# Ledger of designs, part 12: VH-VL binders against q9uuj3r425to622

Target 1, 198 residues: q9uuj3r425to622
Amino acid sequence: SSLTEDNLIVSLVPKILAYLLDAYSYERDEEVLSCVWTTEVPLKDAFDLKSVLRKTDNVESVLNACVEKYTLSSITCSLRLCLLEFPDSLIRSSFYDYFKAIYTTYTDFEDLDHRLYSIKKCLLHLHSTPLHILEEIIRHLSAYAISIRMKDGQIRHLAKIISPCVLRPPDDLNIIPVEDTHPTLLVIDLINEFENLF
Below, E stands for the ipSAE of ESMFold2; O stands for the ipSAE of OpenDDE; V2 stands for 0.75 times the mean of E and O plus 0.25 times the DockQ between their complexes.

## First folded at step 4 (VH-VL)

Design k2 (framework fv_acimtamig; at its last look DockQ between E and O 0.04; V2 from the best seeds 0.00; counts 0 for: pae O 9.4 > 2, placed apart)
Fold by ESMFold2-Fast, scan of step 4:
Structure k2 (fold): chain C 198 residues (1-198), chain A 123 residues (1-123), chain B 106 residues (1-106)
Amino acid sequence: as target 1 above (198 residues)
Amino acid sequence: QVQLVQSGAEVKKPGESLKVSCKASGYTFTSYYMHWVRQAPGQGLEWMGIINPSGGLTSYAQKFQGRVTMTRDTSTSTVYMELSSLRSEDTAVYYCARDLEYYDSSGPYFDYWGQGTLVTVSS
Amino acid sequence: SYVLTQPSSVSVAPGQTATISCGGHNIGSKSVHWYQQRPGQSPVLVIYDDSDRPSGIPERFSGSNSGNTATLTISGTQAMDEADYYCQVWDSDTVVFGGGTKLTVL
């Protein structure tokens, strides 16, 4: 979209992620915290929050003031909607078939080093803005997974929910086909191997 | 019975690398995250990081970022902690400690600790 | 970065009550765990989740946590309770330990 809107989102993402990470340390409802990124929320609430955040000069103050109105899940949903509104995914769609080939060829545990090499090669070719947003998102998701000591199945579910923000196909609809698992598998590797990739 | 058995004491020189092992037994190795904690002589407990032995997810304390690496070998039920670019200040007893099996809002607390590995870094 | 503050030392006479504090910003909204460490030994969990005792820990050990201070209380203190005591919390994705308190039994 516009340069101004892109700059706002770039500034907004780190502030939202910092707010969420702080909130995790004080949330005592285990079901709420376990489902922060995966809970279904009314889209109107997420769109309303996104509109409010776009109008503020101080995102942290707005999030603090609105804590009673907006759940953590509404905040994460708003963030995902912002990323989905980008014209392309954080890893540009031109890499879609690149990763489809990688996750078809290097599927075993012994193949991890080959997958990491391929991911690092891709990261070197990303523009600085989407790379930094990707790094911040994955850093946060890794921290969140650590925060609740996620089991592998939970990480897979989280990765599936996040995958359209990270890697979408180059078609006009930007919809990941049900049969394509490589965007989810990529996000699993990004989360699990964050310390080795960034 | 649950046991965490660590590798033996080591003497290292500044600039070298350290690799301590912690072999788990008596429970399902991949069901529990593992933490590493160190303690310099006469000093307090200092957290170094955490590893998921199943998926390999790791997170390190900021102080050790860039010098520490945690890995696991599921075939031997062993976690490893590597610390590079050693300094005399890295002289400490290094402990592995087992997390909770399932997420609890109280966060981790450690009911089982390894016996500790004394590492002396001297010139 | 979250910080836990403990007194460096506490002295108590045998049979009397020892109290060890652990200060942290809004610590009452976190769960506090306590470890006992005797010289040359690994730490031993004595209290978890503010006030719960692991199996095998005597009733003399109790804990509380409210506001900005968590407290470990040892009633009827014995010579064998002489040790270093550490409080611990989980702050999002990081384990934070207090600096430790050396308990001396006169």
Scores: ipSAE 0.696, ipTM 0.860, lowest interface PAE 1.2, mean pLDDT 89
Fold by ESMFold2, look of step 5:
Structure k2 (fold): chain C 198 residues (1-198), chain A 123 residues (1-123), chain B 106 residues (1-106)
Amino acid sequence: as target 1 above (198 residues)
Amino acid sequence: QVQLVQSGAEVKKPGESLKVSCKASGYTFTSYYMHWVRQAPGQGLEWMGIINPSGGLTSYAQKFQGRVTMTRDTSTSTVYMELSSLRSEDTAVYYCARDLEYYDSSGPYFDYWGQGTLVTVSS
Amino acid sequence: SYVLTQPSSVSVAPGQTATISCGGHNIGSKSVHWYQQRPGQSPVLVIYDDSDRPSGIPERFSGSNSGNTATLTISGTQAMDEADYYCQVWDSDTVVFGGGTKLTVL
């Protein structure tokens, strides 16, 4: 069903992102902080936390009460699982081949303006709820990348991990074919060009 | 050796835009974030923002959001700072300054600065 | 927004020790960097990460940071040390400078 019919996801994303932003200020381990979104966690832990989060309107209180039980990476993984449970990605899967064409044609830095134009046209066609969620996530990831001055390889890895939430093919498997790099490249542009796109 | 060479002094009128360039040499341009800092006459240093010259990621000080744009050209190893809707209090020397190569919880700090660009805004 | 406070000026006789303070809430939990700026010149890094000295900076420059105060110390002060001095931190996503201290060597 549509994102407009699931009030949990529309309220959950900003609350989790606010919690993470606050938690970053207390994390003293540089390696942990640099991998919050990319560290693999046991799937059981992520599913358990997702189940708890779907039952509450008070995300911050639940996470604070269980802080010794759940890592920051468990929280980011649970958020990604919530987004993947929707039948469609934040950018509708009908745009999958549209962006495949864009990113096979306009591959270089000199083509950036054309890619940005194409992204802006796509954003105008998104419904307000998925657009808002996308904007909140990309704003957060851009701020996160700045706070630790991420290198391009780190940004690419982050983008790859997030990309199935953002753009995936129109099928029931939620799997991006390994040969398709355009969802990752799209998220890289979203992160790097947030100020120009939103 | 490492050099940051900025464009020459400018005289502007209120309402115009300024655009200062900073050309880097002597190091791998895309490996280091670049900052912009300004200093009004007789005043202290004021941070304006940061750019990743590799991918173009930017962040601006709140005071300048909406007026400042930072860009780069990797083919010329040059970063740019543009400030729009100028007013007399924007009269300052504008500096580029190089960040660290790798994330360090102590950083950023600036071991290399451009020579500065004086921009005078007079009505 | 995070604020760094410095005295506007410090005067010292040649050969004496100059002490320049930089005050901030819990600044001891942050890394503090110091810059020297002579008139008409770009700033020069003299101390980073509280107490480390870049190559080429004399050992008479030292720094410390604890509690709510970071300190730049110049021992055996010389006329060439006459300059403005700025402290600086990174606060999440923002660079913050102190207001600057004019060091006069009399």
Scores: ipSAE 0.646, ipTM 0.841, lowest interface PAE 1.3, mean pLDDT 88
Fold by OpenDDE, look of step 5:
Structure k2 (fold): chain C 198 residues (1-198), chain A 123 residues (1-123), chain B 106 residues (1-106)
Amino acid sequence: as target 1 above (198 residues)
Amino acid sequence: QVQLVQSGAEVKKPGESLKVSCKASGYTFTSYYMHWVRQAPGQGLEWMGIINPSGGLTSYAQKFQGRVTMTRDTSTSTVYMELSSLRSEDTAVYYCARDLEYYDSSGPYFDYWGQGTLVTVSS
Amino acid sequence: SYVLTQPSSVSVAPGQTATISCGGHNIGSKSVHWYQQRPGQSPVLVIYDDSDRPSGIPERFSGSNSGNTATLTISGTQAMDEADYYCQVWDSDTVVFGGGTKLTVL
């Protein structure tokens, strides 16, 4: 049952992202567009939408039909909820400490190349993880960030929101210690350096 | 329907390079890794390498390091494999194969294959 | 390098059970996948993750993996099952294939 659910989510993610990408082009309110991923939505709405999305073979049709009921932020929140339901983060939690070490060691801007090297090395060795989902998400977010000319602070906020989906601590799927910022930093690098990493 | 359509057969001379294409359709091209596998006449399957969805990450079998280059074009949903410094031993059918990976999978496996491209290297 | 060992050939009478082995060091800790290749055709996935069947693959195909040996089992073997069969694993960031087994249906 878990396998089936996971497979469904894996297939769902690219479709949702594709829909969002298209939806961005139609959104004329720049303020709304800039906060699509960070705006808080009623959790019930996100869960309801998630439930509907999991049961459909036509994600686009469902999302189009629900456009009056659900905001783009509800869609992104639903997506995050789906990802959080995975048994592990997109990058295995076993690498949590690995990345912690990287970002504790290479803290300076000048150390970017070292970080990127380490990240890339890890990505090449993590083929058994759903890296394609990670790649799709990061690609989407990178393109999104560029399209709306996100500032560093906005990227950081975005990274903070998505980081629990990307890298979780071991044996704790829901809690990232406040003092541990390396998952956020990792996502920032992934977004900013997408072309160099993927 | 998922389809992988490869380029046609080629005849090459030793020292030349081959470039095989694999056009994908029927699925989200940017969501899947692609592999190349070859098979010499009467021999088994030999893995050549892997390329990620965006094309920026590749890993090649050690045997082909320095001679093989995998690329992909997202705009045309096509993956390419180039092999240089061809030898007679490179005579084989070359396959592209889509990597199907489930979240709980411990490694790649191939759910769809191209029809294969025969490359003959002869003097 | 990680090596997968298969018998070169296996023969079976129609209706009988064919068993193809794939040996590898501690292969039981890996996920084993199996491919069928008929003459002149591309390989087809018949078993993935040791024992799972893709859609469209007959139930007579089954797989197991334990210890140092993975096994593909074809019950009620049919003439159409005559093909080469390859096991495959992931190791050290590489895909590894077995040498292949030619299954002959007598």
Scores: ipSAE 0.360, ipTM 0.790, lowest interface PAE 1.5, mean pLDDT 91
ESMFold2 (binder alone), look of step 5: mean pLDDT 93; pTM 0.953
ESMFold2, look of step 7: ipSAE 0.599; ipTM 0.823
ESMFold2 (binder alone), look of step 7: mean pLDDT 93; pTM 0.954
OpenDDE, look of step 7: ipSAE 0.007; ipTM 0.557

Design k3 (framework fv_acimtamig)
Fold by ESMFold2-Fast, scan of step 4:
Structure k3 (fold): chain C 198 residues (1-198), chain A 123 residues (1-123), chain B 106 residues (1-106)
Amino acid sequence: as target 1 above (198 residues)
Amino acid sequence: QVQLVQSGAEVKKPGESLKVSCKASGYTFTSYYMHWVRQAPGQGLEWMGIINPSGGWTSYAQKFQGRVTMTRDTSTSTVYMELSSLRSEDTAVYYCARDLTYYDSSGPYFDYWGQGTLVTVSS
Amino acid sequence: SYVLTQPSSVSVAPGQTATISCGGHNIGRKSVHWYQQRPGQSPVLVIYDDSDRPSGIPERFSGSNSGNTATLTISGTQAMDEADYYCQVWDSSTVVFGGGTKLTVL
């Protein structure tokens, strides 16, 4: 089904994000905490956890019961896999070239207002379900980045990891070309300017 | 049943402001975007802008930027379109239209339209 | 700015097929939507996403979109089909309508 038709994702995403916020407060290893979204995990663990989470009526109990088996990085990877299973990204692929033009034309710091205006126009044209999911994810990542005082390089790395969930090209492979940086740059702006966009 | 019911016809003088309402019923008001489209007598359809009823965010056509304001009231499931500094060429029927764009669509299309509000601007 | 071009009028005999064109640069790469507007009434969506028909719209309405031209086709045209027809696309951050075509059934 399309993301618009998947009511399970609408209920699942906020619960996972709430669990992660709580878990951040208990994680004492600052290196682990800073890499929760970027650490590589065995794909089997992420796929297995995703399957369990989609079938349960109590997400929090599953995540608490599996704390010894699954890391926080497995949980974030499972969330990303859920979003990647849909044929289109949260910002639909029809906007791919729109943002490629924007991030080619308005690249400097003084162009930020132009980029924010363009992003706001796009957000207003998104269907309510993908917009809501995008807002919740970016809210979470923005708060997370602030709480651990992420530097620009760390934010760029986080944005690169998240970018395929947010904006993918319309071609049959749905793979972001290495030379295309605009999905990452868009996610950086979404994270840094959350309060001005949502 | 989905319905969009607009306010009644208006007669205005140049320089005045217009405020048209569109009351939605029969669906979850905050789950669908609303657009405003106008049509001058005997002329075609002209897009004015869009509002997200959930967050209240708006985007306007360049031609109307600075003169148009779109707002909503979630307690009454109503969207509003205000157009200021009216001119005789603003004489038109003004429509609200619901956006039923699915995620895999290449842009908005409108499944339900209000009945239209005729606004006459004359001296 | 992006422009959609429609013929101002099309005339057809009852029972014959009417075709209404909508011209635009590389319009075949966009999704085209079509609206019917009878005199004194609000527009009604008759085709969306190039060729899909909403519930309640007769099968005689069909659409296509390729290259620089999208087409609305009405087979077995009836007197009740007399109306203005508008094509519509999304271009970057704006909704663009064609100028409209008046369909007359002779």
Scores: ipSAE 0.000, ipTM 0.476, lowest interface PAE 15.6, mean pLDDT 85

Design k4 (framework fv_acimtamig)
Fold by ESMFold2-Fast, scan of step 4:
Structure k4 (fold): chain C 198 residues (1-198), chain A 123 residues (1-123), chain B 106 residues (1-106)
Amino acid sequence: as target 1 above (198 residues)
Amino acid sequence: QVQLVQSGAEVKKPGESLKVSCKASGYTFTSYYMHWVRQAPGQGLEWMGIINPDSGYTSYAQKFQGRVTMTRDTSTSTVYMELSSLRSEDTAVYYCARDLEYYDSSGPYFDYWGQGTLVTVSS
Amino acid sequence: SYVLTQPSSVSVAPGQTATISCGGHNIGSKSVHWYQQRPGQSPVLVIYDDSDRPSGIPERFSGSNSGNTATLTISGTQAMDEADYYCQVWDSETVVFGGGTKLTVL
């Protein structure tokens, strides 16, 4: 296929993230701003980004329609749903057990260098498209967390919400087992150590 | 069938810039990462950096940060290493080396090496 | 900065076992790779991931890695094994090479 919804979404994601980052400067309700990524969105307010893309080939028209008609939380929810619909996570599922071992072995603060070494090794081996999207998402979340002065507990909650987009197990359900915390811990390190990793 | 062919020997003056090429053949160019390693006459191997030929992502040794630039051209299956502000101690044989690593391995290793490019920096 | 230490030279008679060490702090927690370099030639991978051999490398080449020392062992050493040998690890975003060991056979 010459023009695919997946290709359009890949082009659209960085533009939506840039819009969101700019919108944070203008959001006056601090309670809304602090929950942009974690707010539960009612099903009636959720939208299928792929369905919107079927109506136009113009990425800018899609972006304008999204930003004019939907809340910030609806936009972030739609982005997460879109990434979950991809067959693999941004860091491919073949790394799932790799990071499970890393976050089992290197758990203390003094082990940060070992974890960063392992993350950097993984990042060197990602293909261009997932690496670019991962970098843009983590850049965004790092800037967002700094801008609203997130505490460790809030960063952990944000990371838990984002983790299925970043690293999922190698199965057909794309469900992270509740006992597996390493995807969340990985996202915390990506957010906190963005400058050292990208 | 895997082959890495580097550009020919060069003589440079201090302060000039160097650009070495490494043309890959016999495999899918974008599927394997490429490193640059140099060796001064009679000395050991010294790592300079790594490039992902698919994404263009690079990581350099701290010693060369700010002086080295690695790029690739996917249409010709070629990686390049540029080194600026040359000094006499940059006289060395420069190698490209292909990374063969699985995600469950701890760190890269090099299964194929280019033939080397001798660069002499003098006078 | 992480440092790998190798003896500068090792000498053995033909048919004897050569042992080349590679010392590094807690190197047993890292994967060690070994290269052979004959004069005027590019390095050749002889051992990867501590103990695995690439296709075409004779079975007399073996490796081990534990604690603070990794070891390359060459059994039944032949004249053609005369070369420089380098160990290599990955440490925090950088490739680190040992200083190299010259193996002399007779």
Scores: ipSAE 0.000, ipTM 0.484, lowest interface PAE 15.2, mean pLDDT 84

Design k5 (framework fv_acimtamig)
Fold by ESMFold2-Fast, scan of step 4:
Structure k5 (fold): chain C 198 residues (1-198), chain A 123 residues (1-123), chain B 106 residues (1-106)
Amino acid sequence: as target 1 above (198 residues)
Amino acid sequence: QVQLVQSGAEVKKPGESLKVSCKASGYTFTSYYMHWVRQAPGQGLEWMGIINPSGGFTSYAQKFQGRVTMTRDTSTSTVYMELSSLRSEDTAVYYCARDLGYYDSYGPYFDYWGQGTLVTVSS
Amino acid sequence: SYVLTQPSSVSVAPGQTATISCGGHNIGSKSVHWYQQRPGQSPVLVIYDDSDRPSGIPERFSGSNSGNTATLTISGTQAMDEADYYCQVWDSSTVVFGGGTKLTVL
């Protein structure tokens, strides 16, 4: 709720993602770089950074300050927390069962065209702001995956971590059941097929 | 034996489209990224883009965005690079190159290159 | 846009050491790879990850990378080493090549 009214964070997301992409080119610790989106960070660090982001639209000065005090993982964790605080996922929860049916029916490689068509239909029904944020996040993750040349297993792990930001169930808990794999499979397709979807 | 075999030389007119193939053998095709690099006569190497043969996702150099398309066919272990709206400045040798490095190798490096495909664009 | 700068040419006498530089802003924080290209042939990887040699590349080839300059060193240079040499890095999801250096062994 507070996040949908806080346009400052929404306006900063593309600039933060661009800064992260640039920062990846200077990070030589492969362990750090491979886990930048998936590692656990102290909750206080992510909250402190989120508070700083809410005070200014000068992204360069904010992220330069973050580099001296916070890890890349703290920045990505802050972004994930912001997306999780939206009242709905980037792809509305009303599409949850739609994609559950799609990923139950069209599971093989030969079914990729059917899945992409279904995703494109969904994207046409998204409002402009969540669509723009989704596009920028997936663009970034696709570039990141290429930057470190992620294998399929690593992409799956990344997709699992990101999936609650992209597609959550419509219940009050906003928790994806452990038996439901379709949000992760959707994010894999979004990352792998970015050029064919956006 | 790792081998990358490219399609033969092409002569094209301005405004036409080019499609070059690169057939891989001697390794698991879907386990390694593939890049396309070109070289104009007497000039240096210029990167065009990268394709993941497993998922099919691609990323292109800004200069070629909107004109280049990379695809693959896993049944034939072949990658393709298509370049549209050809200009005389697109005259070059086009190479496919295998990305040996894994995610922990500090960026891609190319251990095997195709033999190159000479494309001449003239009126 | 990240830029790599190489000298256009380097000349060395047979048996002497040749050094080819590759300049880039804070290039020491990146991994540099080097390719050798003889006329009419595909490039050949001679150094990867700053200083590692692929199987089949002579021990005469070595590399280093620090600060704003990476260097390819060829000790005991032979006539067969005459070629164009390109440095390469990965930056912001793009491959960047240097302009190339023509090595002449005179």
Scores: ipSAE 0.000, ipTM 0.497, lowest interface PAE 14.7, mean pLDDT 84

Design k6 (framework fv_acimtamig)
Fold by ESMFold2-Fast, scan of step 4:
Structure k6 (fold): chain C 198 residues (1-198), chain A 123 residues (1-123), chain B 106 residues (1-106)
Amino acid sequence: as target 1 above (198 residues)
Amino acid sequence: QVQLVQSGAEVKKPGESLKVSCKASGYTFTSYYMHWVRQAPGQGLEWMGIINPSGGSTSYAQKFQGRVTMTRDTSTSTVYMELSSLRSEDTAVYYCARDLSYWDSSGPYFDYWGQGTLVTVSS
Amino acid sequence: SYVLTQPSSVSVAPGQTATISCGGHNIGSKSVHWYQQRPGQSPVLVIYDDSDRPSGIPERFSGSNSGNTATLTISGTQAMDEADYYCQVWDSYTVVFGGGTKLTVL
């Protein structure tokens, strides 16, 4: 069932994140590590890896085997593809226009507290499974950004890549319009203010 | 000339909270991460956490999770470290330290340290 | 949790070479940084990225890192080098310090 499948992905997500955390400590190629989440990846490799990860009884064994066949970027892309397979984004699409209004109204330097309050109110209304996954992913990305000393532009690029997993419109196509920047801005706030939000 | 100037010494009672400031000057405040490190009398250095002064993102050592909060004010180039529910074992000199490392380093290192703030927690 | 092990104390005669070790599992795969702390003072960075020396630090300070041991070496040790020395790495999104070594110049 859907609930059982959600529980499976909840287990899968922490194992992938734990693997990535360990892999970061062994990766000496700074270019590779700084682009783990943003590198262009052959989609076939990511889809193939995602399929194997979802069907395996031993996620860790599959991830350990990835050292020879797949890049870290293939693993992060596979994780993003798993999140895009969810029927809705982690913050459900019913909040799309809510955040569009917030990021249109509270754009000035002094408005951060209003945005954080609005985000906290949203988090209180999320179901346990998507909230748990969101918290674990943002925790990981926040720590990753700190570990490689990401600058504002790099955080923005990371946030843009992650944003469809976090907040998609209630459109049947579920594609974020080019003119809509609020999903990216929300993810920037989630990463930067993780300790103040969760 | 880089300087990190911390607030003065404090005496606290158990159960109270502490807020130490660290004012940065002589460089672009938002371009470098800042860490907090403490040292109990006669003991070694203990890491508390890291803050990105640009975005405000933080990460704390597990031991302090739930008791520590790090913030910054970009208009005054100041970082703050708050520690709640103080105990006698929180008696220490608290340091802020600038992270000079760029991504081409495999980890943070601290080129400038504040002068330290002695906090004594006793009844 | 990652642990760095340092000897609690090291003694050398003036002009001799002092070596301070920092042990850690596979520490050679990490960057090791070293700090000097004199009594009542803030720590001072003396070596970063295993072997690099900040401007203003004397040439007699050098570092190495391989396998399970990193080493801080002070050649021609002087009385002014008396201090506590701490090694430091980054592991699992945390800064890890060694316990510190008290260097005595007799």
Scores: ipSAE 0.000, ipTM 0.453, lowest interface PAE 18.3, mean pLDDT 85

Design k7 (framework fv_acimtamig)
Fold by ESMFold2-Fast, scan of step 4:
Structure k7 (fold): chain C 198 residues (1-198), chain A 123 residues (1-123), chain B 106 residues (1-106)
Amino acid sequence: as target 1 above (198 residues)
Amino acid sequence: QVQLVQSGAEVKKPGESLKVSCKASGYTFTSYYMHWVRQAPGQGLEWMGIINPSGGYTSYAQKFQGRVTMTRDTSTSTVYMELSSLRSEDTAVYYCARDLGYYEDSGPYFDYWGQGTLVTVSS
Amino acid sequence: SYVLTQPSSVSVAPGQTATISCGGHNIGSKSVHWYQQRPGQSPVLVIYDDSDRPSGIPERFSGSNSGNTATLTISGTQAMDEADYYCQVWDSSTVVFGGGTKLTVL
C-alpha cells in the first residue's frame, strides 16, 4: 500500500535491475560477481547513492556517470534499503503467519507442490504494484543465480539477505525473529521455482 | 459511480457450458479483485472463486475445480465466469462481487455486487 | 474445511434488539463480515472487519467477534430490516459463508 503511494520506487526498481543485468556482462572478476548481493558495503555509500537515484528521472545516466565511485554491491544495497524503508514488505505482513504455517507443515521434497500452490494463492491477493516489483526482483535473482551457478548454500545466504524485503512480521518492530526461517525458505522457493510461479 | 453489470438470464440443458460476464465501471478495474458467488433457489451464498484482474491469477473453490474458469479482458473492464458440464443443481443466481484485496488480516469483503444472472438448467 | 454456523431463523418485535450469531472455531482470531439480502435483491455489505459500518449503513447495526462466536446486533429493529443475513470469513485462501439467518420482524 506504501509502494503504490511511492511512484519513484516503482520506476527505480526495474531500471536498477536492468542496469545490473547489463553490468554483470562486463564484470570480469568472478569473485566480485559472485558476491554482488551479499557483500557488505559502507552504509554511507549505499545511502548516498540511494539519495542520488531518487532525485533523478534518468537512473541509467546517473549510474553510468558514477560507476567508478559506486560498486555493484553499493547499488544492490541501495535497492534493498529503499525496500526496507517502506512500512510493509512486498508480500504484506498479514501473510507472515500464513507462510509460517505453510513452512511448518509442508517441509519435505514431496510437499513442494503444496508450497507452490500456497504461494500462488498468496500472489493472487497482492496488489498489482508490489506484485510487479516482487516478480521483477525474483526474476532478476533467479537469472543471476543460474548465470553464476549458485550452490544451495549460496542461494540460502542470498535468500536470507533478501527476505526482509519480501516478507516481514506485522509487529511494531517489523524485524524477523532469529528463530523464524520461513521468510528465507519462501525466498528460496521463489528463486528456485520462478518459472512455475510467475 | 461504481457499477457491476452482468449479462442476461440463461436457460441451459444438462451437459452444456455457461459463460457469464460482469462489466465494471466507475473505478480502476485492475485495482480490485473480483469474486464469483452463486445462490441456488431458496439456498445460501456459495463462493466459487476469485480473479485478480491485474495479473489474471485465479483461485477456485475445491467443489468447482476442473469445471470453472475465470478470465478477464482489461480493455473492456470485464470479468467472465465459465462453468462446464452443467447439472440441474447448477440452477442458481450467479453474482460477481468486488473486493479491495488489500486489507491485511481481514481478507476479502464485498463492497459492490452485480445484479445477478439467473441460470436455469433443465431438460 | 472451515464451517460457519448460523441459526436458520430469528424473530424480533418491532423496536426491539435482534442478535444473529455466527459460530466458528476460533472465529475471534478472524475478521467477520456481514451481508443483508432482501428477496430478489443482491446482498448488501452491512458490517466489515467485525464491527465497522460502510457509509450509508444505519448506526443501529453493530458487530462483535470474540472466542468462537461473532454477533450481528440490530437495535431498534424496523420492518425494513426483514431479510436474510450472512456472515463471512476468509480461511485458507477461500471465502466461507454462514448458512444464513432469516430475520422476521413481527
Scores: ipSAE 0.000, ipTM 0.457, lowest interface PAE 17.1, mean pLDDT 84

